# Designs tried in a protein design chat: VH-VL binders against Coenzyme F420 hydrogenase subunit gamma (frhG). Part 31

Target 1, 258 residues: Coenzyme F420 hydrogenase subunit gamma (frhG), of Methanosarcina barkeri (p80491)
Amino acid sequence: TNKIKIGHVHMSGCTGCLVSLADNNLGLIKILDDYADLVYCLTLADVRHIPEMDVALVEGSVCLQDHESVEDIKETRKKSKIVVALGSCACYGNITRFSRGGQHNQPQHESYLPIGDLIDVDVYIPGCPPSPELIRNVAVMAYLLLEGNEEQKELAGKYLKPLMDLAKRGTSGCFCDLMYDVINQGLCMGCGTCAASCPVHAITLEFGKPQGERDLCIKCGSCYGACPRSFFNLDVIPEFENINEIIANALKEGESDD
Short names: E, the ipSAE of ESMFold2; O, the ipSAE of OpenDDE; V2, 0.75 times the mean of E and O plus 0.25 times the DockQ between their complexes.

## First folded at step 16 (VH-VL; framework fv_iscalimab)

Design d4 (from a5 with heavy chain T28I, light chain Y35N; at its last look DockQ between E and O 0.61; V2 from the best seeds 0.69)
Fold by ESMFold2, look of step 16:
Structure d4 (fold): chain C 258 residues (1-258), chain A 120 residues (1-120), chain B 112 residues (1-112)
Amino acid sequence: as target 1 above (258 residues)
Amino acid sequence: QVQLVESGGGVVQPGRSLRLSCAASGFIFSTYGMHWVRQAPGKGLEWVAIISYDGSNKYYADSVKGRFTISRDNSKITLYLQMNSLRTEDTAVYYCAKRGYTFEPWFDYWGQGTLVTVSS
Amino acid sequence: DIVMTQSPLSLTVTPGEPASISCRSSQSLLYRHGNNYLDWYLQKPGQSPQVLISYGSNRASGVPDRFSGSGSGTDFTLKISRVEAEDVGVYYCMQAYETPRTFGPGTKVDIR
């Protein structure tokens, strides 16, 4: 088994995405035992300089007034084969788009950008936080993409494609994307999560259907990342309806080849 | 039948204030953002402002920012435009408008308009 | 702000003849799902504006088939295949791509 080098790079975030990764418990142990070396994570590993990485999981947005953070994100891109925006803050800015400065006694920290505004990003994992299962799935598929056989690489590429497509769409997430990708496709279940998560009150419900004002949207991506049907739509990729079985089979095959 | 009816227009001197109202009916007012659009006599249309469905968020054209305040009262099913520090260039017919169903961007219904004349 | 222009600013058309109005924006109005945030309005004499065409080409309900919209990105055209007396008024294009919304200067259409 040729282990891939994974790192967690923490920018301006709450660490909740790292906690979600850690909530994989035994799955995380299996990954670290058989498939990946955690070569950078200031919370979990004793490494202080950004090393070469196969996959960088970047949490949080970048404060432009923190020059060390700006240099670190650029170095992360330089030293990484694949850069993953982990969580909605890294993907779209999310809550950091509302930063007013003065989060502590450094009031000059007022400008926060999603990482894709500064570097090229290969994969988005939206959510605040993303589910532990989604992070695990992406980690396994990244391993298969880099080290798997031709069938496994094709599977991994197909799985990751919607998340790579999100990264190509850019660093803004308009609620109109939710309307086109979910509501107009008949996938909405009327839960109201999009309206509840909108910080500028651009979205409300009428008879269980979202209504919205594009003119008021600040493109923060909160509604898109919170909607359970917005990304990785099972109707678009039907062979992943049994994703847990697919993951288990992939991990079992790797175990047998150890 | 959707209906929007503006009122409160009139003739005022520069520097004075005026408050416009827009009474709505025929749709669930509290789920729609509302807009003001104006048209100077014999001239084209100019978008003025939007307010969110619950009144918590607002956006203004630069030409009126700081002088005009959009507001709404969902219990009275009424949209308002408070116009302070009026200038001669604010002379226009003022329309309230609503967007199409869900989030459709066009203005599917407009009021009849109310004329505001600002002159010495 | 997105600047909208229209050409011509005035038309006089013989009843039954076609008319064509051009609208141009200072930046693309095409969104990534394929929607052009461009709408056409008609303001008849003494009336409020009414929507004719949405998303650059979609005819609003109750609008006759003689009205059609075309174009994408920055260049849009409204066509009236046979102008009737009821079509007299001022035609505006409007972008809804970003705030503030902006209108073209209008095209006055009259008949002889």
Scores: ipSAE 0.625, ipTM 0.867, lowest interface PAE 1.5, mean pLDDT 83
Fold by OpenDDE, look of step 16:
Structure d4 (fold): chain C 258 residues (1-258), chain A 120 residues (1-120), chain B 112 residues (1-112)
Amino acid sequence: as target 1 above (258 residues)
Amino acid sequence: QVQLVESGGGVVQPGRSLRLSCAASGFIFSTYGMHWVRQAPGKGLEWVAIISYDGSNKYYADSVKGRFTISRDNSKITLYLQMNSLRTEDTAVYYCAKRGYTFEPWFDYWGQGTLVTVSS
Amino acid sequence: DIVMTQSPLSLTVTPGEPASISCRSSQSLLYRHGNNYLDWYLQKPGQSPQVLISYGSNRASGVPDRFSGSGSGTDFTLKISRVEAEDVGVYYCMQAYETPRTFGPGTKVDIR
């Protein structure tokens, strides 16, 4: 089985997403041993040339005043089969866009933009940071999509579909998305994670349900990324157990080889 | 039943300060952002300010920014509007307003309003 | 800021006849989920405003069927199929798409 080429591209951000990926510990080792080669990562190696990649995990937003960064993100799109916006900064701008340097939270800030405003993005992984497990799973599914058999490709496609759809929606993540995609679908567990994750305190809980203020929402996507049900739409429910089994088996195989 | 009762209005000279209060009842006050809306005599409605459920976040209309301060005391179930450097154009009936349930943005309840008159 | 306009600014209607009020926004109020963040309010004489229509076309609780809202994007219409005496007042459209919220100038409706 051929390993895919994965690169981590760091734009403007805190590298918290990469740290989250690293928090997979043995899981990350398994991915690197069995499924992927990390061919680009400036945080780990001082290699500046962006190589050809199967999957680019792009962290952070893009500073428009930094011409090199603008060129790098464009180069990343050219050099990659699949571009993944890793984290809410890359997806929606998040803190880098709306509150960098102690700035007031304002949607009109344009110095830093999510990568989708500059290039075509295939997959969004919202979160600040995204869960290690989700990042891992996306990597596994990307592998299956590219190198798996027909059945595996189909399953991987179904798994990634919600995240691909997020990318198609654009570079704004509103708490309204949680309302329509999770709460109105009967998927809300009333856990309060969305409220806890909101950087501007636009969300709270009442009677086990989220309460929100549209006027305060900066569309940063933090709540969507933090919600445990946001990446699980109704279309993939019937395949959920099968998908989890595939992921689990992939990880077990990695353990046997170590 | 939801009830909002504004108070603190009166006649003041330009440059002076006034503090409005809105006493809330009939709902879980601490889980709702609250708004101030004003209406000049014989004129239309103008949005003034919003405060988050815990008071940690605030936004103002440009016309009042730097002069007005919205605040709340959840223990007293009261919304406030501190108005400084008042101008004649600030003359209006001031309403406190509550949004709808969940993410509903419309104002489902309004107070009776309190009149603020700024005149020399 | 989003600028809201209304037409006409005043309307005199014979009881039982229909009335129509237009509202226009300087920017689209349509969100990707299909909701228009446009509300209609009625302020009866000597009273506080009350919501009539939300999301452009949803009647609020207790609002009679003779009231209807339509439109999408930047153009909206409030219709009263049969105007009654209790419908007298000033009607305001308001956008809730972004902060600051902004109101139309209002339409005064009287009966002949």
Scores: ipSAE 0.797, ipTM 0.929, lowest interface PAE 0.5, mean pLDDT 91
ESMFold2 (binder alone), look of step 16: mean pLDDT 91; pTM 0.924

Design d5 (from c1 with heavy chain I50M; at its last look DockQ between E and O 0.74; V2 from the best seeds 0.00; counts 0 for: pae E 3.4 > 2)
Fold by ESMFold2, look of step 16:
Structure d5 (fold): chain C 258 residues (1-258), chain A 120 residues (1-120), chain B 112 residues (1-112)
Amino acid sequence: as target 1 above (258 residues)
Amino acid sequence: QVQLVESGGGVVQPGRSLRLSCAASGFTFSTYGMHWVRQAPGKGLEWVAMISYDGYNKYYADSVKGRFTISRDNSKITLYLQMNSLRTEDTAVYYCAKRGYTFEPWFDYWGQGTLVTVSS
Amino acid sequence: DIVMTQSPLSLTVTPGEPASISCRSSQSLLYRHGNNYLDWYLQKPGQSPQVLISYGSNRASGVPDRFSGSGSGTDFTLKISRVEAEDVGVYYCMQAYETPRTFGPGTKVDIR
């Protein structure tokens, strides 16, 4: 019955991860009507001070030369029960790892770090951006984890565990994560999504088998986030067979007849 | 089955240029990044350069940066090293090398090498 | 650049006796999933290098069981349990942790 308090904390990001959340359309409205209060979001809400939050969705990396951002990310950790690194910039730094400073606005800003280098992060949602569906599912599962019954809490915990395990691995993603979690587990289907998503062309396919160049890898995690099998494996899949339908049914009632 | 054959080595004076070639066979050349490694006579191995599978990304050792250019032609299944402004310290046997499957970092196949001698 | 060192630089071994070669890196080569990005190569006289050991301890295909690699982080060891005539050559360690890749100076192994 009680809504959770969520916020969107914007660091050095393009706002694309927030836009991806918004691409749930009426599903986002349903989340805000039934499950969550948006208590902080400078682009959507008229609140300037970081409040207490149940879930903080943090987009973007932290510029060390922007002392306000450094203090804001620390305050966010302090004020939040769950901190989510939303998108590859927050998780791993992404392209911001290559900033050299000298840009027209704020030319002194030259050192950007993923948020996990400064604070403890509970959950990663990698991608540039993550899919609208994944962000939606995490929001609903966070609600169930905090406010659900014991069966719902257990289901939410199982759903979130792979994303929490990503956060424990640290702030560098690489093709080797895909190798260990997907390829070596026999889960690769040869779709080529990892190669297509690599911004530095470090990954190719050979006869339906991916291969990559560690020397080229910028450790952005995009391949892992884009792989349809990266945090799902056969041992976990049966427990989630109906989860997308359960979430979709609850959320899509607001989209019907409108 | 995999074969790498270097050519184009020779004796040149300092400041001159040479172009090395590495003809490849026995694997899908267009899916592998390729490397050059050199060995001065009686000395150890030094990594020189690499190029991505599609030719867009290239990296060089500091000792050759700005003077050497790595390239490839996937339709001719050939790796190249254009060596300009050669110095006596560039005297070495030059090997092309292929890495293994996936992120495997080791060089599983090497050519026989081609000798470049830079002397006044 | 990661600096690689080897000890000894030269080694003469009685046939059938063991040999041990040390390799040190200027920084840890251990990365996630427990992987050490260190490889060992043998260059026999008049030949190109060939890989012996990958990831610090994994024998390459076709490499005899008498070769073993051990160590982690910054300190690595290659052992040959019984040196044979075909093992003569120069042994190199190489880090593949970052670009540029760097090799140790080599250890020349000869038979008495």
Scores: ipSAE 0.410, ipTM 0.748, lowest interface PAE 3.4, mean pLDDT 83
Fold by OpenDDE, look of step 16:
Structure d5 (fold): chain C 258 residues (1-258), chain A 120 residues (1-120), chain B 112 residues (1-112)
Amino acid sequence: as target 1 above (258 residues)
Amino acid sequence: QVQLVESGGGVVQPGRSLRLSCAASGFTFSTYGMHWVRQAPGKGLEWVAMISYDGYNKYYADSVKGRFTISRDNSKITLYLQMNSLRTEDTAVYYCAKRGYTFEPWFDYWGQGTLVTVSS
Amino acid sequence: DIVMTQSPLSLTVTPGEPASISCRSSQSLLYRHGNNYLDWYLQKPGQSPQVLISYGSNRASGVPDRFSGSGSGTDFTLKISRVEAEDVGVYYCMQAYETPRTFGPGTKVDIR
């Protein structure tokens, strides 16, 4: 079995997404042991040049005034087969885009842009931070997509489809995404995670359902990323149990050995 | 049934202060953002201010920034508008308005309004 | 700020005849999910405003079917298929796309 090359590319951000990845603990060890080599990560290794990668996990937004960052993100796209926007900053700009420097929310703020405004992005993992589990699962599915058999590739494609579709929507998230993809589909279980995840307190709960304030929504996509049902759209529902079983089986073997 | 009842309006001289109240009933007040909208006599509608459900976020029209303060007391189910440094152009009927359900941005309910007259 | 305009500013209609009011925004009010954040309100004489149309074309609860909203982006139209006496008042469009909320100047509709 060939291991894929994964790199973590840090743009402008707090590194919270990387921390979330690290919070996988034994899961992360399993990924590094069986599925991937981390070939680039400035936080963990003193490798200065961006190498060829199978998967680039890009964290943070891009400061347009930092020419080096702009060049780095372009280089990342050139040297990567799959580019993943890791976290809502990378996906949508999040607070780096809308509230930099303690400013009020400003949709017209252009100093920091999500990476999708500069390069083509294949997969979005929204969240602030994204759940460790989702990051891990995406890494596993990316491996299967690249190195798996035909059946595994098909499964991985189905699994990643919602996140790929999210990338196709563009560089703006919204509570409305949660409404249309989860709540209006009858998938909301009233857990309140979306409200808790909102960095600007734009969401609350009433009668077990999320209530959102349009005027406060910064389009950061945090609520969508944090929702346990957001990834679970109607198109992947029939495959959900099978996918989870495959992921669980892949990870259990690693935990037993450690 | 949803009810919004404004009070506190009256005649005041320029430079003075006035505090408006909006008593709400018939819905879960603490889960809805609330707005103030005003209408000068014989004129159109003008958005004034907005406050989030928990009171932590506030937005104002430029015309009232620095002078007006929107607030709420969820325990009293009441919305407030503190108006300082009043000007003649602030003369208007002031409405409190409730946002719609879920993510609905429109105003589904309005109060009857309270008249504020600023004159020397 | 998004600037809202309306035309005409006044309209006198014979009962039973149709009426049409135009609203324009300085910026697109269309969001990616297909909704336009444009609302229509009616303020009847001596009353508070009431919502008629939301999202450009959604008729509010209790609003007669003779009212319809259309348009997308920056141009919107409110139509009354057959004007009745109870439809007298001032009609306002409002953008809810961003803060601050902004209203059109209003269109006064009277019966001839």
Scores: ipSAE 0.705, ipTM 0.879, lowest interface PAE 0.7, mean pLDDT 90
ESMFold2 (binder alone), look of step 16: mean pLDDT 93; pTM 0.948

## First folded at step 17 (VH-VL; framework fv_iscalimab)

Design e1 (from d1 with heavy chain W106Y; at its last look DockQ between E and O 0.71; V2 from the best seeds 0.70)
Fold by OpenDDE, look of step 17:
Structure e1 (fold): chain C 258 residues (1-258), chain A 120 residues (1-120), chain B 112 residues (1-112)
Amino acid sequence: as target 1 above (258 residues)
Amino acid sequence: QVQLVESGGGVVQPGRSLRLSCAASGFTFSTYGMHWVRQAPGKGLEWVAIISYDGYNKYYADSVKGRFTISRDNSKITLYLQMNSLRTEDTAVYYCAKRGYTWEPYFDYWGQGTLVTVSS
Amino acid sequence: DIVMTQSPLSLTVTPGEPASISCRSSQSLLYRHGNNYLDWYLQKPGQSPQVLISYGSNRASGVPDRFSGSGSGTDFTLKISRVEAEDVGVYYCMQAYETPRTFGPGTKVDIR
């Protein structure tokens, strides 16, 4: 099969998501050798022109006072088949929501938006950063969705569906998402990670379950991204073994096996 | 049984300060954000302020911002409202209010209120 | 800020007759998962407010079934199927969609 074109588009952020992707080590190498070409990544090469891509992994939020960034994100959407918001900054704004300007070295940069406020996004990968495994899996599933056989495409669709639904939900990540997607589904373990991750202390635990303050929630998505059960989708669970097997096989086989 | 008991109200001249207290009982106070709501005599209800469960985060109505400070002492199970630079328009019954369980934003319990009268 | 309005501002009802109060918001209070962040409170004479309805249509614990809330988005209605003497007071709608929370001006309900 043909290799897909993947680009990493870095907006305003710390590049921690790309680092997380890189933490896949040999797995990443395998993906790049057999399944994907990294055609755009400013961290690796100073190529200003955004090429046509099958998958754009967009990291970070968009500074509205940076005209170039605004144009770049629009260009990304234009030139990409699938746009992935990589990380909670791109998905929900995350820590960038605290930006108010006056900081070095661009004090005029004062407003940042998640990319979904400017362009249509196909897939959200929440996290700060997302786990290397999740990013890897999404990459593999994206490949299978585009280049796989009918069975693989179907499975990839199932796997990505929850993340696609997140993208459809919008650029606000409120505590209510945890309530409905995790707590109300009986998936909460009472670990407290969500509370610990909340930058505005809108979440705490009582009797082993999170408590939330709507009035304090800035909808940054940190809690959802940090929750170990956020992506424990009931629709995917029955396919978990199949998914893992497919991923494992993909990472073992060379180009000749595709 | 949940109880909220406000105190500290009284008559004060404009420009002066007053500190209100709300003693809470009957629930895990330290896991709830708390609110102040006030009601001018013969008027409607006005939201005043919120404080997070641990006192870290606070929000105020514009009408009181810069003058009022909401705080809490979880060890004493008490909510406070420090009111500085009081104005005649601050005259009101002040209520402390508790939200519902988990993510429920409605106020499920109110105190009896304490009257603050700002008059020259 | 979200502006809340109510109509009528006063209502006199014969005991046993129905009452209806309207509340409007300047923007939609409907959020994810179908929740309307609109609450109804009753303040009886000389008492503190008490919640009647949450999320537009959920009766609070202990609230008689003669009270009902309806509506979505920007238009909401509180209905009392049969007004009783104990229902006298001022009714307030409140949005909890965003901070600051804002209340309607209140509707005074009296009995003839």
Scores: ipSAE 0.774, ipTM 0.939, lowest interface PAE 0.5, mean pLDDT 91
Fold by ESMFold2, look of step 17:
Structure e1 (fold): chain C 258 residues (1-258), chain A 120 residues (1-120), chain B 112 residues (1-112)
Amino acid sequence: as target 1 above (258 residues)
Amino acid sequence: QVQLVESGGGVVQPGRSLRLSCAASGFTFSTYGMHWVRQAPGKGLEWVAIISYDGYNKYYADSVKGRFTISRDNSKITLYLQMNSLRTEDTAVYYCAKRGYTWEPYFDYWGQGTLVTVSS
Amino acid sequence: DIVMTQSPLSLTVTPGEPASISCRSSQSLLYRHGNNYLDWYLQKPGQSPQVLISYGSNRASGVPDRFSGSGSGTDFTLKISRVEAEDVGVYYCMQAYETPRTFGPGTKVDIR
């Protein structure tokens, strides 16, 4: 058909990523009906068996002690063309890396794991939660990647590339990754979001510049996922106006149907 | 420029307590985590503890956990190590140390050290 | 905990001759972005340790270029191209990959 099959798979999370997805404008949600069928969402539908999907949006980390969740995440990978880690818990573990507490500055295997520790993941959408706009834009670009013309597919690929590169990097995010990818690239604006997000107080600012203690870092990815510049790719900067125009045009095309 | 000066060492019997201080200057103390490292006489170096820039998060080596408490007072620009239930194995020169600027993990400055001797 | 070993534990060098010190870790110290979390320190007689090399190969500020570090993963080497009198002391490698930080046993370098 003219639509792609999207599913929402909920693992161990606070449901804040689902709320952010739902916070899109009502007109935009109606327009997304023109682009995608929601074929799986346990919180919104009573379908229990994971169907074939083009795109699986997976939120939350996986509890190893919950055998059904472990089986569900593996089934999700098998049944899906594209698997998206939605939110920092799915991408990196986020606060769930601190599961069971204690003086452990390294993740434990007997805790909650980001989904990429169990399955291959194609795209990350980081954040706690990711903005409604970022989730919307990825949905539009996924549609264009699968159903668009050749120019639209190329632009969608460029837009998604930084998010796909995050997935290839792996499931850990430390302050040192933020230093290399953002601060040393001259992309830092001194906002302090990374310091405010750190659950172990490993990060602070000096004269508008971040300072960090790797020794205290639990590799939870909170700072990396919260920074709006962590997935910035200089190669796609010239295309940002084109991307915004394509999104605006797609929204108009959806509105032309009512 | 940067200076770290330890004090409070001395000779004590096993089971007693001491408090070490490290006076800092020449850098913005309140933005750096601080470390204690010790060296038994004639022996190698052993990392002891770290405290976050604001004092809220702390981590200890297993050999001292439950007996030592790291703390700081950013208004006095001073790092502390409270050592309780001292053992002969705690005999060492104790150094305070700071990491390099931003995220550099190496210890770029060390104090001169203060000797703690625990013996009967 | 990551165990660090060094060889040799003692070394006597004629002034002007090269010296080489090996360090091995019980697990890889290589992290993403190509970073090896291995530092080298020199403790001169009666002094506190001073950093020589960070990230396996980066000379710290003020360290002469006769000092060089190499290696990756689990095996690292510190080389001194021409040993001078002020280079006498104990050389330690230290991993900063995980907490607790751990040091090698030290290599005592003397001149003849």
Scores: ipSAE 0.628, ipTM 0.858, lowest interface PAE 1.7, mean pLDDT 84
ESMFold2 (binder alone), look of step 17: mean pLDDT 90; pTM 0.906

